# Designs tried in a protein design chat: VHH binders against Uncharacterized protein DDB_G0275255. Part 22

Target 1, 266 residues: Uncharacterized protein DDB_G0275255, of Dictyostelium discoideum (Social amoeba) (q8t2u0)
Amino acid sequence: SSILKANFYYKVDWENVQCFVPPCPKYTIQKLNTNEKSQKILDFIFPNGLNKTTLLGDESKTLIVLGTTQPSSKFPNNATDFLVTRVYKSLPLGNKQTSTDKYYMFGDNGTRCKTSPCPNIVAALLNVHSQEIINTISQPYEKNVGFLDSVWLSSKNIRSDDFGLIGQGTIKNGVISISNSFIYLPDPPIKCPELPLLKCVEGNSMTYSRDENRCLVSPRCTKFGVCTLSIPLCNKGYRLVSFPSTELNGCPKFFCDPEFVNKTHK
Short names: E, the ipSAE of ESMFold2; O, the ipSAE of OpenDDE; V2, 0.75 times the mean of E and O plus 0.25 times the DockQ between their complexes.

## First folded at step 16 (VHH; framework vhh_7aqx_2)

Design u5 (at its last look DockQ between E and O 0.47; V2 from the best seeds 0.00; counts 0 for: loop humanness VH .158 < .165, pae E 3.5 > 2)
Fold by ESMFold2, look of step 16:
Structure u5 (fold): chain B 266 residues (1-266), chain A 124 residues (1-124)
Amino acid sequence: as target 1 above (266 residues)
Amino acid sequence: QVQLQESGGGLVQAGGSLRLSCTTSGRTFSSYYFSWFRQAPGEEREFVGAISRSGGYTDYADSVKGRFTISRDNAKNTFYLQMNSLKTEDTAVYYCAAMLVYYGTWYESRYDYWGQGTQVTVSS
């Protein structure tokens, strides 16, 4: 048979309330872009490769899940579980959502222009069969987050693979103003490639660049440079990472990466 | 607006092979998930198989697993269905379809664009 269960995108909510009589569901899901009533969920069944400690409990309030419901394995007649196909988590320090915000995925519609603005982006509503052509995705995070890897985030807006972000925002005049972006997990979705081992002569050290997947690439032996001792601080929800940078003559380059994504280097 | 065009349909003997192609006009092929559907006379349209944007994930209806192979060539903006070991039950109009948003399921109401279809007839 080719008949498959229906999947939809849901926003997750959670409250740690005291409960003495099982089943005690502490989660709810609400289908995105609809007025459907929220539904209680006892447990989530995640696919392999996800860091569950960043996903459950109070942190689940930042999640969008793709999947479907099924009877609870513990309480099949009295509770509902959610079978997760994909999970997305919001970046910290977005803007406050508005009542006009909807949830979108984005694609390239093939239009090419000599001048800006170019209406080359499809904004597709999740769960409903509707889409709109826009010219600009406006993200809040470059302004709100110090040392953000803007190349990484920009690469998630429109992808040639399966792992672009979900944008929550309002469209006006061909521009979506994103309040919150939800990142596909795990990030990176494909493990970083191994690097060749280099032996550097005395006076040189191994240095790198970082690509749009936050992977260290292009290892090189670089002569020692003069470095500042200034170490930045990251906003709440972000962790400081660094690597010896080729462009900085072996001096550390710093980023503030979301705490919920996988580390790609020490 | 994305336009899809199927080609490669025709008459073939049972046990034979046939390759269908689906091309897009004026749109970036790499932004879409693609699927093949088919519809026999008097039947509802049914899912045949699908391929992800990158080509790294494929899925097939049970009735065609092991016999049909889906592939894509993003450089040529072309999506293929290789049909081997054809049966008379495979006789249908075959449609290619495209969608932007991934749902993990391949039900037809989610597809944004459809081709006009190409007839495949498998004779005994």
Scores: ipSAE 0.322, ipTM 0.686, lowest interface PAE 3.5, mean pLDDT 86
Fold by OpenDDE, look of step 16:
Structure u5 (fold): chain B 266 residues (1-266), chain A 124 residues (1-124)
Amino acid sequence: as target 1 above (266 residues)
Amino acid sequence: QVQLQESGGGLVQAGGSLRLSCTTSGRTFSSYYFSWFRQAPGEEREFVGAISRSGGYTDYADSVKGRFTISRDNAKNTFYLQMNSLKTEDTAVYYCAAMLVYYGTWYESRYDYWGQGTQVTVSS
């Protein structure tokens, strides 16, 4: 019987590890939701499309990886490399960190209710065969991150594809309180589609809507209205983005997108 | 009731091809991952392959890699196992399974839904 080598979820940390013969491991991985000791990692092997340099920067404890360990091919060290299958990046939330919260992914268990609350969410504990049914995901980002795209973020919790986020939190009385969310990278997983250019009559301008993938969609000619002059400031770790919005009569709509996600429009 | 139903099994000669189907009912097709397992006589059930909901991720056992392909048709609520270059050792009952959330491994115990299985026999 052929047994597949299991992939697990790990939190990545950066440490200055000493060794007798360089190169020395610079990273450690901690298996999520376990009490296993951390492992020293010499190098991460990332899948195509992800930039190693960008991901393994100076920010410690912001990366979760799915993958497996393997012996390094580098001589003379008997070091360990990590073969990465998936990467998740922490969504910045200021100084809020909780070390004891567990890590979950969420799915729709198919339950449908006429009344709320409805236990239609499965919270699966990563790396462990354990899950809990919940009815609500309570996350702090919408309240604490100004101009965050709530449609984008909410769509990441329970997706129709395989690119859901990892939530760190605690479950109580059918509610998970999220302390940290990790976004699947790259985001979006697929490039935004190209849009046609519209020729608008005088007094009208081309405007857009933004979908759950942060892509501009549904170009329209809209009469240009009076716009506010204020430009918002984004929290640390976020960049300001804007587009001419159909909803705002051609005025710019602003969002603060995480810096680590791909730009989807100008 | 949420169900998975396998079909397409049968007798085939070594070197031949066979396509298995797993039709989902209920809410099973909302699952993030679908997998095929197989169990030969006297052996433990083993992982054959998996596909993500989007189809963007696939994984195969080494024993079937390059020969077997898993695909999905969302419109038909069906996913498939295309088996090419079949060998006698591929003889087994094949099961389809669904997982709502990927726990990090393809362990049998972590799947939420299972089919009843379909017999595949490869003759020499």
Scores: ipSAE 0.144, ipTM 0.582, lowest interface PAE 2.8, mean pLDDT 87
ESMFold2 (binder alone), look of step 16: mean pLDDT 81; pTM 0.830

## First folded at step 17 (VHH; framework vhh_7aqx_2)

Design x1 (from p1 with R27F T28R; at its last look DockQ between E and O 0.49; V2 from the best seeds 0.00; counts 0 for: pae O 8.8 > 2)
Fold by ESMFold2, look of step 17:
Structure x1 (fold): chain B 266 residues (1-266), chain A 124 residues (1-124)
Amino acid sequence: as target 1 above (266 residues)
Amino acid sequence: QVQLQESGGGLVQAGGSLRLSCTTSGFRFSSYYMSWFRQAPGEEREFVGAISRSGGYTDYADSVKGRFTISRDNAKNTFYLQMNSLKTEDTAVYYCAADFVYYGTWYESRYDYWGQGTQVTVSS
């Protein structure tokens, strides 16, 4: 019999140090919510469907990984690789982290109240097996990011499926003030369903709504309204998307989606 | 207070079937990952299988794969283990366990809550 090696959640970083003799690991991992010393990593082994070069080739500390260490395949006596089970990536334009920030996952605890505030949210610390009850998750992105899909982001706090975000923040008086949110990749976790092709009578066009997974849904033929041209610009790290919206009588609805998530419509 | 209570254990002949239930209270069941473990006399507790919060993902130990099926009913706060084609080596006390955070490997020291166990005995 063999005991399985435990997975933990780690923040990924890199260091620019001179190295003249291989192996030359350029990454480090730090176990979240602990004071354990950072560990050098030569290479990451990612699940299928994730682009290693894109994820690791940026200039910022944007990743959290779930997984285990193992001896390097190239330098088994001298270096360590990391076997990745899950990847989370931070949304651009969070707030600056503070020394009191910790990393949490959230869930509904089932409490229902007549009045606010309602202590109905579990905030669970990653890695350290501790929880507390809060009433509010305060995200910075609705203020910081123009045209953010707030329904999508809000749905990631407490999901109906298993792919909620990791929130980095400080809890005070039952409120967590999030500095950075880390989104499970790939997003959406399941590819959007194909849409049926409908024929619309003259004067009508195909229109849609967008669900919490950023998938176009509820195709309808809608009579055209008059549209005022207004094409927004997205902040750095976000890309502009649009679709003909049922809500807007066929006029484009715009969002600024993170550049690192999958496109769900043209 | 939190409670996990296993039921449905007993004596069964080899080749037979048995269904275990884990009834829960004191926490929001749908927010937790659920797992079955078992422990035979004189042996360490071993992983049997686990299920995600929504029920969309299951994982099983190789020794039970294809014979055991895990399911959950979030409306009834109940977690199940269907055991088919039972063998004498399946004789053990079976425990249910709950954990809030997903870790991808099923490691007993990480579970928030444990049940009291139910005895399963498989005779030849």
Scores: ipSAE 0.411, ipTM 0.702, lowest interface PAE 2.2, mean pLDDT 87
Fold by OpenDDE, look of step 17:
Structure x1 (fold): chain B 266 residues (1-266), chain A 124 residues (1-124)
Amino acid sequence: as target 1 above (266 residues)
Amino acid sequence: QVQLQESGGGLVQAGGSLRLSCTTSGFRFSSYYMSWFRQAPGEEREFVGAISRSGGYTDYADSVKGRFTISRDNAKNTFYLQMNSLKTEDTAVYYCAADFVYYGTWYESRYDYWGQGTQVTVSS
């Protein structure tokens, strides 16, 4: 039968090597959840909207790609390119990755639980026709990453759309222990809506809330209050962001957003 | 019991358009991919296209790219194959299929559930 070339999920590694005689593939891909041999890749072809240079930066093994291999356009007989369909970037955690942990995507069959445990969570093993029902996702980011937007992260875990994160971890007794999470890029996948400019009366300023996409929403005029002068420090790999918060009576609310996600506000 | 039911097939002239529907029922969990296949007389079943759960991802066979479009309405448990600029070589029985895997290997064997098929005939 006529079938399309297979797209699989791969973890990407790269080394800075000097090229003496082309072609010199410097990237390596490893098919997730398999024992297949790694493959050398000359170049990645990314979809529009993603910056190749930014993604293939200094931190190896932080990128997961969905796609397929093809002969290189430059060296069709001697090198292989990778056509990328989707990209996922690792959330920095500051710990060592466990090599034995498998890679999953999660779904809830469109029925979101309000509380944990949730018996409707499906953990799908990537690249393998296998899935398991779990009731809890245990992730270490909230405890280890200061000022991380937990609403944002939680919204990425279990999704019915195509923008869910990849979780690396181990399942035991209905609980998956996450060792690493990979966020779908670009994030947000849809541009934040534009907000109206409010004309606030004297003594009031415009404040906002932030939604699960890290977009500012619900602009309001809020009376000026006294704010603390404490500015948090973000973990490595995260950038500090802030906005005048309605919740904090006009005081700035701080978050540490991953550096690789798009800025959604100043 | 899981069921997939195709509809919308028929006779159409070359250059014409046709819209197929596939309605699904009985799934405990929503499939991640829904796909269309077709089989012409005397030929092997071939992949036509696929759509992800959200509809945000689609893939098509080269032979139908630019002419065929797959969409879905999850509220109605239905996904569609819009066929434009039909050719005589598009004549086949069209099947819908569902799978639950998170990769894009469009092997026929990956699909656990199939519809009965609907006949599409394109006349010259």
Scores: ipSAE 0.008, ipTM 0.306, lowest interface PAE 8.8, mean pLDDT 86
ESMFold2 (binder alone), look of step 17: mean pLDDT 85; pTM 0.866

Design x2 (from x1 with D99E; at its last look DockQ between E and O 0.01; V2 from the best seeds 0.00; counts 0 for: pae O 15.8 > 2, grease 25.6 > 24.2, SAP .688 > .668, placed apart)
Fold by ESMFold2, look of step 17:
Structure x2 (fold): chain B 266 residues (1-266), chain A 124 residues (1-124)
Amino acid sequence: as target 1 above (266 residues)
Amino acid sequence: QVQLQESGGGLVQAGGSLRLSCTTSGFRFSSYYMSWFRQAPGEEREFVGAISRSGGYTDYADSVKGRFTISRDNAKNTFYLQMNSLKTEDTAVYYCAAEFVYYGTWYESRYDYWGQGTQVTVSS
């Protein structure tokens, strides 16, 4: 067999402390769902397609990374680097974590029920071989964040692909109460398809819907109705986006998207 | 009742091909990462390859890269190993395994479910 490395999920932390004698690690990682001591990390090696400068520093406090440690490229005997396989970043304005919170991924177990509640969800602990069956994922963000794209967020709870969120929360009576959700980056993980160009007759303009990946879809020409000019403000950590909406007869539909996800439309 | 059943093993001449199937039931197959392992007599169980939930990502041991192909059919709850250009050192019992959480590597102790295995024998 080959020399093995084990990937685990870690929470990242950072302190901006002056250091005069290299190596000067400013990051720590702590393995999720364990009592293991934090480890010092000099540098992170990210997969292609991620902007390292926007993820590190103060912003690294909101990260979970999947990967493994290796000797530093610069100081192989004296420092440790982290080889990143995946990065997840927490949504702003979660609830305060509790001492019973743990970190989970979720899936559909295939159970279908005629009555509620339906125990159709697997909640799997990260790093630990343990799973629970639950019936409900309770997210805090619809209450905490105005104009959140709740369809996008709910699509991340239970995924058939590889890009579901990590939920930090406590399970009680078949319900997980999420305090913080960590979104797989980049989001969307696959770039949105190009939009077709339409020519609309006079009095009409091109309008859209937005899908679960925040991509504009279903372009059509729509006759403009009367629109209000009310423009919402987004909570801290979110940016305002808009598009001419088919649902609103060409009037702008607004969302507050996390500042850390990629823009999907102008 | 969770079941993973391998099939398609047998005796084949070196240079030949076999296709193994892992038929599953009792769990939501599309929610699991799937892997093939193999074990020759007197040796430790060895990773062969893995496939993501959707089939969009595969990973292979160096010893089989370019010769083996892993695929899955989520509609049929079935996971496959196509083995080409077989060598005598490929002789082993082949096992399928399922895991829920993605880790990007392979350690047999993390797998939630295991099959019973199918024998592949490659003669010279």
Scores: ipSAE 0.298, ipTM 0.664, lowest interface PAE 3.7, mean pLDDT 87
Fold by OpenDDE, look of step 17:
Parts: structure tokens; sequence; C-alpha cells
Structure x2 (fold): chain B 266 residues (1-266), chain A 124 residues (1-124)
């Protein structure tokens, strides 16, 4: 057909079942913020740059996809494939998700206030032509995930581009309480630029800052000082990363990055 | 919701000192950098200095290095610009700015929020 189907957001579930007679759809998609019946999917067609095996081999119900269904190329009359436009992965928190929480994306509505609270955030309900104006996003990650890069996360919170996160939560009195966040993949969307190697004088070493994409930037020669030998432990689902930090006068800066995001440095 | 308010500006003689303050409110997240900029009449706004979230890193324009110092008090949600050995060429409107993402450069276009500015006049 020459007419393109509309894309919607779905949560993905799968079961490990043995296939005896093809086709054997093992994936189930549920349209977000609706009570529509779930659909069985034979295969996902991912865009370039994403590893289907990695994404679908992880924990069930941790993936949100934007896309549309189409007849399977292998079984056009008996099975359905899902053409994926965007992929989002759940940011681990270690809590149970509330089933009643709805899914939102957030934008800035341009409102500026001199006093708080200021209703400057648009919470758009996914898959539904509905939005709510809120003033605060309350997220639990900074408090519960040690050494999480708050700059990285905050940069994804309210966006006008396609790389914003999906927030699952409940809105009350202008505040959305986030129970789960889904990060757009791949992350970062663009590969980090290569950095020059600086020749530092004796006693100095090359240090960096880290940008919102978790890329090392702004290499400098910094006098190496005394560093505290304290290596943090990351929560489950996160990996420890470090770099010589300009901010810490050459000492290692530690972060716990989600395991499902791309490594941006050593 | 986010507000930056400068204070401490005024008239000072060359060689004198002045301390500017910037009080912040309404941040949902902590800013990565807090910075000072200034704009003299007929000139473009220029970077003066910045301080990192932790306060462990500061950077200054060459024109003010050694004379100006930036510090912050997180408990008071305030950061400061201590200006010593002031010169007539330091006369400008001084602005504070907050950056929530780090781009590795100190362009004013990189900053998310700005104060209204405070006038600093250095007389000969």
Amino acid sequence: as target 1 above (266 residues)
Amino acid sequence: QVQLQESGGGLVQAGGSLRLSCTTSGFRFSSYYMSWFRQAPGEEREFVGAISRSGGYTDYADSVKGRFTISRDNAKNTFYLQMNSLKTEDTAVYYCAAEFVYYGTWYESRYDYWGQGTQVTVSS
C-alpha cells in the first residue's frame, strides 16, 4: 500500500517458548496509554545502528518501541512484523512499576515565570491527543542510583527533538511523579568526537570534562594532585566508568552509566 | 520557574574591589556550570568566568585572570564574583548564567538561563 500507517508507542513483552510449527510469534506488543488488545509479533525490524539481539535478549517489558505493524515478510498471511522507528530502554531503578502509571514525553511550552511553581512543562500523553501542563518533574533516579550522571539524564528530560526520554508516572497537582524512565537508543545518537592528545609538561596530565552525551571534551593539561582512593559500586544494571577530570584536578571522576548505553570513553 | 538574580554592582574606583552575587532559584536539576558574563557599551557580551557544580573547577577569561575569583555557596544557592584590582575597562553590565549541559566552550548561546544583569562602573 502507498499509504503509510500511523506510528504508535508500544511496550514490548516476550516469552521464551519453543516453536514447533511456524509461524511462532513470541513477542507481544501493548499500545501505551490504551486498553487495546495486545498483539503478537513475529519479528521486529529495527533501524540501522541498533542490535536486535541485544535489545530483545534482555529483560522483558523494558523496551518501548515506536512504529507500526505490517504483514510479515516471511508469513504475510499468518504473522505480523513490527517496523520500528524508535527504541527506548528502561532505565533501571530497582522498583516495581505501577501499572496505572501513564507514559509521557515532555516539552517546554515557552512559559517563563518569575515565581514558582511555573507551569512551563508540557506532558504529552503518548498515543493520545492529550497533554497536561505541569510545573515539576519528580524523578527518583538521582536519589536511588548512585553516581548517575545527572547532566546526562537531565539533558534528556525536556526536549524538542526526537531524543527525549519517555517518562512513566502519575500527575498530581502539577507534579509528575516518575516511576520509570525510558532512554532513547542509540545513546548517544551521534558518536563522540575524537580528541587530540595533549603533550603536558612534567607533573601535569591530560584531563577532560564530560558533556551531556557522556562524551569527553575540552582536554586540558592539569597539575596532578592527591586523589582520594574511593571507587564506587554501581547499582544493578549500571557499569562503572571513569576519566581524569579537570573538575577534580586530575583525579578520576566516576559515573555509573546504564549498561545498555554505548560506551563513550574508557 | 528558574530565576537568576544578580546583586552587588555599583560604582568603584580603579584599583578597588567589588563582589557580585548571583542567587538562583527554581532549578529542577543542578546546573553543571554557573558563569559570569559582561557586556560593555557598544561591545559584545563576553565570558568572564565559570565555576563547576562542585566548585572544584573554575575558568576565567585572560583579561580577568588573577584579579577575579568565582566561588559558590550551594547552601545559599548563590555564587559570587570577587573582582579585585578593578580597571576602567572592567566597566560593564555583568550577567550570571546557568548551564545545565556542558558543551566544552563558553559561548553565551550555550547557557540556558540568564540573570537581568548588574551594572559595574569603574572610575579613573
Scores: ipSAE 0.000, ipTM 0.183, lowest interface PAE 15.8, mean pLDDT 85
ESMFold2 (binder alone), look of step 17: mean pLDDT 85; pTM 0.873

Design x3 (from x1 with D99N; at its last look DockQ between E and O 0.34; V2 from the best seeds 0.00; counts 0 for: pae O 4.3 > 2, grease 26.2 > 24.2, SAP .693 > .668)
Fold by OpenDDE, look of step 17:
Structure x3 (fold): chain B 266 residues (1-266), chain A 124 residues (1-124)
Amino acid sequence: as target 1 above (266 residues)
Amino acid sequence: QVQLQESGGGLVQAGGSLRLSCTTSGFRFSSYYMSWFRQAPGEEREFVGAISRSGGYTDYADSVKGRFTISRDNAKNTFYLQMNSLKTEDTAVYYCAANFVYYGTWYESRYDYWGQGTQVTVSS
């Protein structure tokens, strides 16, 4: 019942303020799933591999961090730094977030279902010792974000590794309605494998499939076909990516990937 | 059916090293985190350290940070506690435990499975 170790999840906010007299903390953290007062942070200490400038950019309230506070190295008596262990970035949806939705991570109790409902989904409430069994995760991204890689997103919902997403939402009658999803960074956590260059015969070109990590895989030689010339537009916060698809007989397959994830292919 | 079994405990001199092992069996499904706890005589059980399923995340109590290292071999269903620079205050029964999800804090009550413990005694 006692707190043995405390690394908590926080939502990050920041303001562009002028600093007249240091220290001037411009970041604010709010502990998730609590009513604790927000705290001012002077600086974030990020793990290797993450770009602090990119993450603490213009998009306020889109970042969740796991970590702990410590006295600032620069102002140990007057300011607080945040030591970051994990970083999560909000997946853009274009909707207003409800402040009442709680933050969860999901597990499957070791049984993965192919279809909903799945009675083995565990929703763990972050920062508090509480969990609930649910059977369905209702997310709005597939319907509202065009050309989003649903395989990629789905693969992040329920994981047994460290790379699961955080879901903000409300649970009712065994269903969690997701209002916002936060993706673990960096994504992908592991670099995509190198692919061989195939020498295709005349009239054929190299095509690929895309896996759940957004990596191109299974290169093949595919005969050129006639393709449609329509190019989709991505929602705000997403970038258009494409690759010659084996599935589409050599035609380009399009996806809208979040801008904050790493590019995995051209 | 689920069993956690600690091994590797014993008597060691201060400044010495010891490696504990926890072997798991009977799990139908993977646990998200494995942790080490310890309990000294007359004291409350305290968190020592934890490791995630993938091994990519570790956390340690301040009292052991820099001296203890947790690792995991999923192929062998075993995770380890490497204890270096041991101190007399490290004397305790060491327990391994499994929990499903890390909530942001390490609560003893969250752990569903516990080992029986292994005695570690550090002499001066």
Scores: ipSAE 0.026, ipTM 0.452, lowest interface PAE 4.3, mean pLDDT 87
Fold by ESMFold2, look of step 17:
Structure x3 (fold): chain B 266 residues (1-266), chain A 124 residues (1-124)
Amino acid sequence: as target 1 above (266 residues)
Amino acid sequence: QVQLQESGGGLVQAGGSLRLSCTTSGFRFSSYYMSWFRQAPGEEREFVGAISRSGGYTDYADSVKGRFTISRDNAKNTFYLQMNSLKTEDTAVYYCAANFVYYGTWYESRYDYWGQGTQVTVSS
């Protein structure tokens, strides 16, 4: 008979432990939404397609992992490894967490309303068998981050696929105030389609829109517009990207994308 | 209110086939992972198979691979188990279950909603 082993969601932390006798675990995990004691972890076993070295050490303090523990491959009687199923990483420049914050995933409950507020969102606690209905997800990043792609972030709140964000926040009066959002990695989870190359008549150039997955779409030939000569600077943790925009008559549209997500266009 | 209702159980001869249905209401079916479990007398409830929200990913217990097929119809809010090449050891009460949060494994205590079960009896 096959035995199924349960997975849980954990917040990762890092400690520079001083250790003279191996094994020397450098990480701890804390089961989300519980008061269970933190566990020491020697090593993480990530699924294929993730760069382990950019997710570990001090960078691991920004991670939530889904998975389970197992005896260490190197020190099976003395240390514990973590078998990772999924990784989520927090966006830079969230708000300071509060003592009432909990960790949620969100879904659509099917309710439709003519007016706000509309109680149409399921907020499900991770690891704990509990849900509640809310009407609003309030993200801090539009205020905190210049040139953020708000359509991209909004698309991560509630998804029909498996790749929605985890929100850390406090619910009050049907509103969750998010302090930190954790993005499923890799992002986008499915590589952007290639675009056709068009030849445009003189005075025109190829322009695009950008969809909710940060992919360039809807290529068109557009007459050149008059553009400003200003190039924005992104906040720490974000990188500048641009593309010739149909909406802006071929002028560059800029976004500041998180440095930890995949680049989707030139 | 949330309801999961299994149907299609009954008595069948070994080597035969049977199709179970799970009809759901009171929640957004397309947002949930769906699974079948079964329990024989004196045994623990065991995993049979599971299907993702869209139906694009399925998983099965080793004891039923190649014989059982699961599917879902999100337009009809219905989840199915097609059982072929039935054996006497498949005799059990079969349960439909739904879960909202993804956990990467099909662990019984993670399920938000359960049906009441339908009896399947395979005679020799």
Scores: ipSAE 0.414, ipTM 0.739, lowest interface PAE 2.7, mean pLDDT 88
ESMFold2 (binder alone), look of step 17: mean pLDDT 86; pTM 0.880

